# Miniprotein binders against p81326, part 172

Target 1, 226 residues: p81326
Amino acid sequence: MLHFGGFIMEINHISKILEKEREEYIRNKVEEYLKQGFSKDDAVNKANQSWRTYIGHRIQDVIYNLLKKFLKDSGLKVTTDKALNNRNLPEELDKVKRLIAINYGEYLFLPDADVIVYKVENNDIKIIAIISVKNSFRERRFETTYWKLKLKESPVTSHIKVFLATPDKDNEISYKCPNGKPKKMRIILEYELDGIYFLKEDFEETEKAKHFGKIVEDIIEISKKL
Below, E stands for the ipSAE of ESMFold2; O stands for the ipSAE of OpenDDE; V2 stands for 0.75 times the mean of E and O plus 0.25 times the DockQ between their complexes.

## First folded at step 17 (miniprotein)

Design N9
Fold by ESMFold2-Fast, scan of step 17:
Structure N9 (fold): chain B 226 residues (1-226), chain A 83 residues (1-83)
Amino acid sequence: as target 1 above (226 residues)
Amino acid sequence: SEEEKKIRELLKKADELLYEAEELAKKGDYEEAIKKLEEAVKLLEEALKIAKELGNEELARLVEFLLLLVKWLIEDIKEKLEE
């Protein structure tokens, strides 16, 4: 990802790079759908839907790779919920899965944890943090909060930090009270979660709402206490 | 301020080094690419120090994030060197 560094330096953050990728992606996808026989309006709509899916995975991959590389020297390990849903789990990942699973009587379910940070000490696994990655907040605006509240109910999982990472391009949670109107979603997410990390420059910073560049140091500091 | 001007100069030079490193890595000159990136790290560390001393938290966060990305690139190239 050598070209990635040059683009980051020129644009000054990941969010601006993703915006340029969006323009090229949409243009290419519109052309593809037109070749498949869709009308111009349908091609544009399908391209926009395809971008929403693509960008979600793209942001998750970027965050996963950054955390994996920068936490490696601190003895911390990183995995994904996708990896934990594999049928043939290594023993280490099976233990991680069981340590984040939430009990619903006779059923155990995984939280929607896109990225998971843990450490291994004497074959014992301790989960440090779960990171939920959200490009938009439509139908799933309080899902991360729900999982945080459920994890707090068990002594096994109550120590796990729950973070939200987002470019928040549409300014859905960037400010608590824009134009004098309180933003319920921002206020509740900041109150209930352990942190919100923005992949952008322009947002209202608080003790729990920070630029994504702070996430590595924060996770390392938390891990020292566990 | 003069400090803000110095930070901008450091960031511009770091950008130039990243572009040179990318070209070198595309040619397979991984050792030279790493040297350019390590020079960029020193410039970004100086910029971060000045930003923190100035009390500009937003600029400090931006430079810190750029530092993390450059260090990530160095590790990526080092892995390619070992293969």
Scores: ipSAE 0.000, ipTM 0.181, lowest interface PAE 12.2, mean pLDDT 77
Fold by OpenDDE base, second read of step 17:
Structure N9 (fold): chain B 226 residues (1-226), chain A 83 residues (1-83)
Amino acid sequence: as target 1 above (226 residues)
Amino acid sequence: SEEEKKIRELLKKADELLYEAEELAKKGDYEEAIKKLEEAVKLLEEALKIAKELGNEELARLVEFLLLLVKWLIEDIKEKLEE
């Protein structure tokens, strides 16, 4: 493995660069919320929440763009749940939306699908993978697992691979048993999901836990079997 | 192979430039950081060329990924300079 010490630094740099913007972002958002009539404490809390959302979206966008570019050459297509949240969808995306929908009896709901990878063959759409992007696991720790399990319940969606991509900046799931203590979250996520891809080097590698750089190859391989 | 060694050397140099760029950015010297990153892009592009010529698809994909990240970093820093 070419220890690209610097490459990991670059991915880490994205997070760091974003962190440098934090102070200014927070300040601006606090001012905005104060103008809206929130208390100082509420404004700060809301600003921090807004920042987390903002960073999450930026990381998601990076991952989306990377996957879109690298998978394009393989004839695979990429979309997002956001793109599917439109009343007037192109036929192709409407089909994608229907093929990832989860049945709740009277209702169909979409799983959280930050990135959706699919292929089109002879006008038939096959969903290959859903990638959930998480910057941190402070909230909704097992949400991705829930969606994986729900997708497994239907023969229509059971084949869809569910991957988690994360920089895991706080090392919440980077190691299974740091200091001899099992990390419940890592163990469960790795067990239930089809793969975890780290945008970092400092993690415990396993068959299912890999560097993000491997995700393209894995997706291509899966696509060939469908 | 000699070509693979060259790729590794290019990647190593690019990595060093990335470290330098990081340190510059930490100090607020974004213009100089961008220069280092642009130089890294040149090295990575050369590495990509060699990898493709060798038919090493795996290495080419890796270099392409790196290249995309560095270009994105440059754009991100540039946007900050315009703000």
Scores: ipSAE 0.023, ipTM 0.314, lowest interface PAE 4.8, mean pLDDT 85

Design W100 (at its last look DockQ between E and O 0.61; V2 from the best seeds 0.58)
Fold by ESMFold2, look of step 17:
Structure W100 (fold): chain B 226 residues (1-226), chain A 83 residues (1-83)
Amino acid sequence: as target 1 above (226 residues)
Amino acid sequence: SEEEKKIEELLFKAIKLMWEALELAEKGDYEEAIKKLEEAVKLLEEALKIAKELGNEELIKRVEELLKDVKEMIEEIKEKLEE
């Protein structure tokens, strides 16, 4: 019944929009590294690495701000693992941090969660979902799955939904059986996670694999059950 | 077509401005956020004109939804500025 119209759905074009910035970004970074005394080859290599990091952060920032905008009227709040790692945490965020931390004996660590959705009711905090943002699956392909399994181990965190958001520009997980052959990475991620949300149009949609624009409705419905 | 590519360019620029405005508003930079959104409105109005000249009802609907969203964002941020 709810219609979360056009603006949020336009994130499907994020890779194309950001790619238009690549040439200028690379040129500026090469010039910066040359001024620092690097050779041309080193400057180019460093600029390309810098671009890959920049893209990941930009996508995370867009997702954070969109979720914050579209979830606020449902009484839901959004934060990031970056915000939770700051030295001067407000009391509310300190509580969020404690509720999502995982115990490894003498040590406590946060999941690698890029975006965290929670609600506050009468000073009680409930963590609804974490969203891991992945631009590529060349390395750390199953890290998000690991964190889901760790959260399932404890009754106090087992309710937390673990989502993956990705442009999947290289089509690494867009289809279950491309060319009739099972794609292991897509199948395992879809099986273990609570949802995969694509930041593009061209992918195989399933009950768990959806357009990113559906994430708002899904989170709101989950939150009503908690 | 060249006209459809022009609409896409205008939409992409407007969407990027809308994302930047959300980031600015998060930092409390409300006046700069509004300025970005007003620029996005102009781009979307140009895109709507071209879509209507093409008679492409799907593109017209898409651009109209974005215009509604941008104008709502402007009003919401103006309320924050007045608080």
Scores: ipSAE 0.777, ipTM 0.912, lowest interface PAE 0.8, mean pLDDT 89
Fold by OpenDDE base, look of step 17:
Structure W100 (fold): chain B 226 residues (1-226), chain A 83 residues (1-83)
Amino acid sequence: as target 1 above (226 residues)
Amino acid sequence: SEEEKKIEELLFKAIKLMWEALELAEKGDYEEAIKKLEEAVKLLEEALKIAKELGNEELIKRVEELLKDVKEMIEEIKEKLEE
């Protein structure tokens, strides 16, 4: 039984909790943009855009903290792409950065990696998984898929699992064929990625599409095979 | 039922406090984290009482699991305060 298993299963409430802050956040941002000289309509639009960015980061932080805490006892480590965006990295993180880099000939670039899970054994680092966190699929719908495919192209990175974690508030990918019509995005994401983890209960469960509460166990199991 | 709605409201509040406590603990504010968790315990205990009165086994189990988790969280944070 996962330590704090009940609490992890209640992660569905995070989105609801954060959404309660929306009204106040929007009000404050609208006021801020009005003071900057924007029209009321522009201020509202900008506030809504700001909220989307803000809520996305908050969900990312929650997921990062959860994974960091719950994977610690298994000896697994967690970092973020933000932590890797430093010129002076500790040796361990510098190795992590290099091990997730994608080759573009003369250049190496990092994939979008909101959360990176790795282990250290005998001074060797093994990358286990990258978790992309998406609150909404309105923008860059297949970006995570692109990175998964790129990681697959190299024997250095081909073993890295790529997961998507999402509350999918707008039910964009919760079901494969709602009303008998295939949802292209769900089908493609599930096909190309190693797993989709939902921060909600109302979704179509499959072998690859699971509740977020399963991600810790799945990552631990993968880590044992590497 | 109205009682079930009350339980869900209590659970929501408790879970919120638990999440806030974790964020505080990550920042090193262990004392405030414990206070929030203690409040969460009170809310969950009230929820458990109502669930038992209703005889809803599913809700009882759910609340008991959360109570277990919140108490363990308190102990973990207390251990960090002693370090």
Scores: ipSAE 0.361, ipTM 0.728, lowest interface PAE 1.4, mean pLDDT 90
ESMFold2 (binder alone), look of step 17: mean pLDDT 88; pTM 0.859

Design W101 (at its last look DockQ between E and O 0.79; V2 from the best seeds 0.71)
Fold by ESMFold2, look of step 17:
Structure W101 (fold): chain B 226 residues (1-226), chain A 83 residues (1-83)
Amino acid sequence: as target 1 above (226 residues)
Amino acid sequence: SEEEKKIEELLLKALKLMWEALELAEKGDYEEAIKKLEEAVKLLEEALKIAKELGNEELIKRVEELLKDVKEMIEEIKEKLEE
């Protein structure tokens, strides 16, 4: 059995490592935008927006590659919503896409599923879990719970576990009752989702709220029951 | 302490290299991935030396676990390269 305490648990430092890149990244991007003729104020605003997009993609890529590494020996496969949106889909990925799609009458849409874990048995594909990666909760605070509820509406998708992965750097959902008062967002997310996995050391750990390093064992256990 | 800050700096650099190596291996760039991991080994070996001089048992154990993980990653990627 794999031991997941060492390398995978070090993802708790990902925000610290990536934040060290911010100053140089912003400086380089401001220079690029100034060279294109933008004012300094516009260049700074564009650079900050670029950084937010960049760091989000970096965290998602690390999560994808870690899950692929640590789930491979258990016969589990991993893909991303980015891969599923490519126009040249292999048949296997086309099937994965169809198995997570949500029906809105004449339209089909994919849920917010940054990373998807599935298995192939007897040429059949079984979706195990989707992981939504969130850096902040200022906008779309309950987006992930919405997708969980939509997936529960169909027998084809109702088994799919929905997880949230977050550094939660601003402590928006890290504690259930800070100063003795219930934190509505943390309480609802923990109640409705199948798990919350933190990419940091300091948070209130519960049965559903864990260090990200525990996600591999949880996914493997779930896959054995399916 | 100054020594503990140096260890932390070395660990964070090694971790970044390890994550980059996983990305490279996903793309099939096995030789470049191994190069990144071998650099991570050097950083972790330096961190281990400092941790032992400091006598910090917790840091020693943490660095030793990471060294074991990196070396296993190198061997796994070398097997794929030979296939």
Scores: ipSAE 0.726, ipTM 0.895, lowest interface PAE 1.1, mean pLDDT 89
Fold by OpenDDE base, look of step 17:
Structure W101 (fold): chain B 226 residues (1-226), chain A 83 residues (1-83)
Amino acid sequence: as target 1 above (226 residues)
Amino acid sequence: SEEEKKIEELLLKALKLMWEALELAEKGDYEEAIKKLEEAVKLLEEALKIAKELGNEELIKRVEELLKDVKEMIEEIKEKLEE
């Protein structure tokens, strides 16, 4: 049983907890945009967009902190793409940044990497996994898949596991064939990615589609094979 | 039931505090993290009391597990404060 197993399992409530803040958040943002000269309709729309971004970051932060805590005892380290955006990086993070870079000929670019899990052995860094955190799939539905495919193209990065973590509040990818109709997005994401981890209970479980509570064990197991 | 709703509300509040505490601890703000966790303990203890009064074994187990985790988190942070 995972240390703090109860706490991890209760992550299912993250969307509900954050939703309680929505009304106040929207009200404040609407007021802010009205003061900036936007119409009421525009202010409401902008506030809703801001909320989507805000809750996305909050979920990402929670996941990051959980992974950082629960992987620490295994000797694994966790960072984020944001941490890698600095010009002056510590040597360790600079190496991490270089080891996840994708080659585009004259240029190297980083994949979207909300959370990066790596280990350090004898001053050698091995990237274990990248976790993409998605609250909704309204935009950029297959962006994570793109990055996974790009990482596979290089022997330097081909071993890196790419996981998706999501509450999937709108049930966009929770089931493969609800009502007998295939959900294209679920099928493709599950096929192309190394795993999908749900921050909820109501989903179709498969070998690759699991509850978020399993991600720590899975990452630790992968790390032992590298 | 109304009591079950109250338990759920208490759990949600406690969880929020626990997540906030985790963030604070990661930033090195251990004292504030402990304060939030102690508040979470109080909320969970109230939830446990109600769950026991209802005789809902599932909720009792769920709350007890979370209480265990919160207390362990407090101890871990206290150890860091001593370092």
Scores: ipSAE 0.646, ipTM 0.850, lowest interface PAE 0.8, mean pLDDT 92
ESMFold2 (binder alone), look of step 17: mean pLDDT 87; pTM 0.851

Design W85 (at its last fold request DockQ between E and O 0.63; V2 from the best seeds 0.72)
Fold by OpenDDE base, look of step 17:
Structure W85 (fold): chain B 226 residues (1-226), chain A 83 residues (1-83)
Amino acid sequence: as target 1 above (226 residues)
Amino acid sequence: SEEEKKIEELLLKAIKLMWEALELAEKGDYEEAIKKLEEAVKLLEEALKIAKELGNERLIKRVEELLKDVKEMIEEIKEKLEE
């Protein structure tokens, strides 16, 4: 049983908890945009867009902190793409940044990597996994898949596992074939990615589609094989 | 029931505090993290009281597990403060 198993399971309520802040957040943002000279309709639309971004970051932060805590005892380290967006990186993070870079000929670019899990052994860094955190799939539905495919193209990065973590509040990918109709997005994401981890209970479980509570164990197991 | 709703509200508040405490602890703000966790304990203890009054074994178990976790988190952070 995972240490703090009860607490981990409560992640199922992350959307509900954060949604309680929405009304106040929207009200404040609407007021802000009105003061900037936007119309009421534009202010409301912008506030809603801002909320989507905000809640996405909050979910990502929660996941990051959980993974950082629960992977620490295994000797695994966790960072984020944001932490790597610095000109003056510590040597360790600079190495991490280089080890996840994708080659585009004359240029190297980083994949979207909300959370990066790595280990340090004998001064060598091994990247274990990248976790993409998505609150909704309205925009850039297959972006994570693109990065997974790009990482596979290089022997330097081909071993890196790419996971998706989501509450999937709108049930966009929770089931493969609801009402006898295949959900294209679920099928493709599950096929292309190494795993999907749900921050909810109501989903179709498969070998690759699991509850978020399993991610720590899965990452630790992968790390032992590298 | 109204009482069950109250329990759920208390739980959600406590969980939020625990997430915030975790973030604070990761930043090295251990004292503030402990304060949030202690508040979470109070909320959970109230929830447990109501759950016991209702005789809802499922909720009792859920709250007790979370209480165990939050208390353990407090102890872990206290150990870090001593280092």
Scores: ipSAE 0.690, ipTM 0.873, lowest interface PAE 0.7, mean pLDDT 93
Fold by ESMFold2, fold request of step 19:
Structure W85 (fold): chain B 226 residues (1-226), chain A 83 residues (1-83)
Amino acid sequence: as target 1 above (226 residues)
Amino acid sequence: SEEEKKIEELLLKAIKLMWEALELAEKGDYEEAIKKLEEAVKLLEEALKIAKELGNERLIKRVEELLKDVKEMIEEIKEKLEE
């Protein structure tokens, strides 16, 4: 990977590309909320909250479509937690859903898994990896690590790799020891997760903290062991 | 520097169009996806012309790789459309 370039590597610019949509998006949302009777201040606050949700979904969609494209020729399939929450699931997706569900006594819950990679061999489904997509770490700082730990509790799910994908625009986890002091969030996330994939150029690269463009090769290699 | 900024703007727009085309193709909207990709080709060809005028080999290689990728995407989607 000596050259910067190629379609998948351009995801490193996703924050800059999508930020250009913000001004018009917020203007349109403020107009919608004003028509609903909200005050100007409330409409602006709601529009900004809506933007944060929107941008997270946009990033997830890009990641989903890129993984689907680049994993297809390796026989690997990709789905999303949104698709798995539909009530009328095809049998294949119903099996995927059941293979990642976590038992909490009388309740079953799906982990927060934005994108799921799996394969089908001889009518058996093997879950390979779950990718959690985080635009920022202002809320739910360690949610992904919690789900990794829960998946490790059962022999059925303990093999599932849990990855974090993030632009980390505010540099909250980009470096392990900025100014010589350990950054708790980066260190814990890197220790507990199977990988962190950054959607930007500048971060401290390690064995687990990588450019997103390397995720395809990593997933393919993992799938060969299963 | 100003020319390099123009190339970057063209590349970012083209990349966004390529992402949108993948989403459209996922929905089965193949004709719309091809239109997005053809627009991306024009932007990348403009970027390549500027990069060649600058003699910037790094940018030339980057744009040529993207042009290859987008043209492959067009052919793949055209096969689905003609089914």
Scores: ipSAE 0.825, ipTM 0.931, lowest interface PAE 0.7, mean pLDDT 90
ESMFold2, look of step 17: ipSAE 0.787; ipTM 0.918
ESMFold2 (binder alone), look of step 17: mean pLDDT 88; pTM 0.868
ESMFold2, fold request of step 19: ipSAE 0.808, 0.805; ipTM 0.926, 0.922
ESMFold2 (binder alone), fold request of step 19: mean pLDDT 88, 88, 88; pTM 0.869, 0.865, 0.866
OpenDDE base, fold request of step 19: ipSAE 0.659, 0.663, 0.660; ipTM 0.862, 0.863, 0.862

Design W86 (at its last fold request DockQ between E and O 0.79; V2 from the best seeds 0.74)
Fold by ESMFold2, fold request of step 19:
Structure W86 (fold): chain B 226 residues (1-226), chain A 83 residues (1-83)
Amino acid sequence: as target 1 above (226 residues)
Amino acid sequence: SEEEKKIEELLLKAIKLMWEALELADKGDYEEAIKKLEEAVKLLEEALKIAKELGNERLIKRVEELLKDVKEMIEEIKEKLEE
């Protein structure tokens, strides 16, 4: 018996919850950089950059742990790209890594796969979905779509669903036509990706653009169609 | 109202503790995870009391669902401690 809704939907408050950490985090980091000999202006700039990285990792950790909790009774496993970059990789995770790697001649690279959902069936590993977590669209706005297109090129990886999870605090992709004209970033992301899951209440919901609380049911349904 | 804002503040604190407990449990820190969840129960019980005094059925249901979730999480983690 699985319980969906309730706790998982509370992720819609993640930006509000994490923002309460900002002032203390920035103060501590500025002091840390000042002790290292940076000027005040450099210390502040570095602290703000550090905060953006920190909050992105915090959101990723919350998503990872929620998916791990709510998918475990369905026989689905969850890992991260950080775990896959470990030098002492267990055999199971080494197989996951090889199954999502993209070949560029003599080089292999992992796509942007912050969180990976897979299942193990008779010692066979099937990758179900990759979730890219974006707090902001300041840099490399469409890299997730590039990785989706690369995964589509091979029959071995074309089944892998690629999702984007975002609080989208600044409403960069929350609406398709916010001023009566198409928002290019939202239109392209929704067209190319298998889904966009918002970590907030206020956005334009579509068949592909949903509240994050829907992601568990969606992943379970996809996994049944192997 | 101010009472509804107080309920929201209690809920947000409890939710954060629940997320932290999941992170702790992932690392095997089960005793600390339970401690975080027990703190969340106290916050949610306070929020439930205020919601009942207001007669707000929507908030009452939301808090009761979260209390159910936290108590299930506590029981799941206690089972792992016996390992």
Scores: ipSAE 0.819, ipTM 0.927, lowest interface PAE 0.7, mean pLDDT 90
Fold by OpenDDE base, look of step 17:
Structure W86 (fold): chain B 226 residues (1-226), chain A 83 residues (1-83)
Amino acid sequence: as target 1 above (226 residues)
Amino acid sequence: SEEEKKIEELLLKAIKLMWEALELADKGDYEEAIKKLEEAVKLLEEALKIAKELGNERLIKRVEELLKDVKEMIEEIKEKLEE
């Protein structure tokens, strides 16, 4: 039984918990945008967009902190793309940044990497996994798959596992064939990615589609093979 | 029931505090993290009391598990403060 198993399972309520803040958040943002000279309709629209960004970051932060805590005892380290955006990086993080970079000929660019899991052995860094956190799939539905495919193109990065973590509040990818109709997004994401981890209970479980509570064990197992 | 709703509300508040505590602890703010966790304990203890009064074994088990986890988190953070 995973240490703090009860607490991990409560991740299922992340959407509900964060949604309680929505009304106040929207009200405050609407007021802010009205003061900036926007119309009421524009202010409401902008506030809703701001909320989507905000809630996405909050979910990402929760996942980051959970993974960091639960992977610590295994000797695994966790960082974020935000941490890597600094000009003056510690040597370790600078190496991490370089090891996830994608080659575009004259340029190196980083994939979207909300959470990065790596290990340090004898001063060598091995990247284990990248976790993309998505609250909704309304925008950039296949961005994570693009990065996975790009990482596969190089022997330097081909071993890196790419996972998607999502509450999938709108049930966009929770089931493969609801009502007998295939959901393209679920099928493609599951095919292209190394795993999908749901922050909810109501989903179709497969070999690659699991509850978020399994991600720690899966990452640890992968780390042992590297 | 109304009592079950109250239990759920208490649980959700406690969970939020636990997440916030993890963030604070990650930033090295251990004292504030402990304060949030202690508040979470109070909420969970209230939830447990109500759950026991209702005789809802499922909720009792859920709350007891969370109480165990939050207390263990407090202990872990306290150990870091002594380091």
Scores: ipSAE 0.665, ipTM 0.861, lowest interface PAE 0.7, mean pLDDT 93
ESMFold2, look of step 17: ipSAE 0.799; ipTM 0.923
ESMFold2 (binder alone), look of step 17: mean pLDDT 88; pTM 0.866
ESMFold2, fold request of step 19: ipSAE 0.807, 0.817; ipTM 0.922, 0.927
ESMFold2 (binder alone), fold request of step 19: mean pLDDT 88, 88, 88; pTM 0.865, 0.867, 0.867
OpenDDE base, fold request of step 19: ipSAE 0.636, 0.641, 0.638; ipTM 0.851, 0.853, 0.852

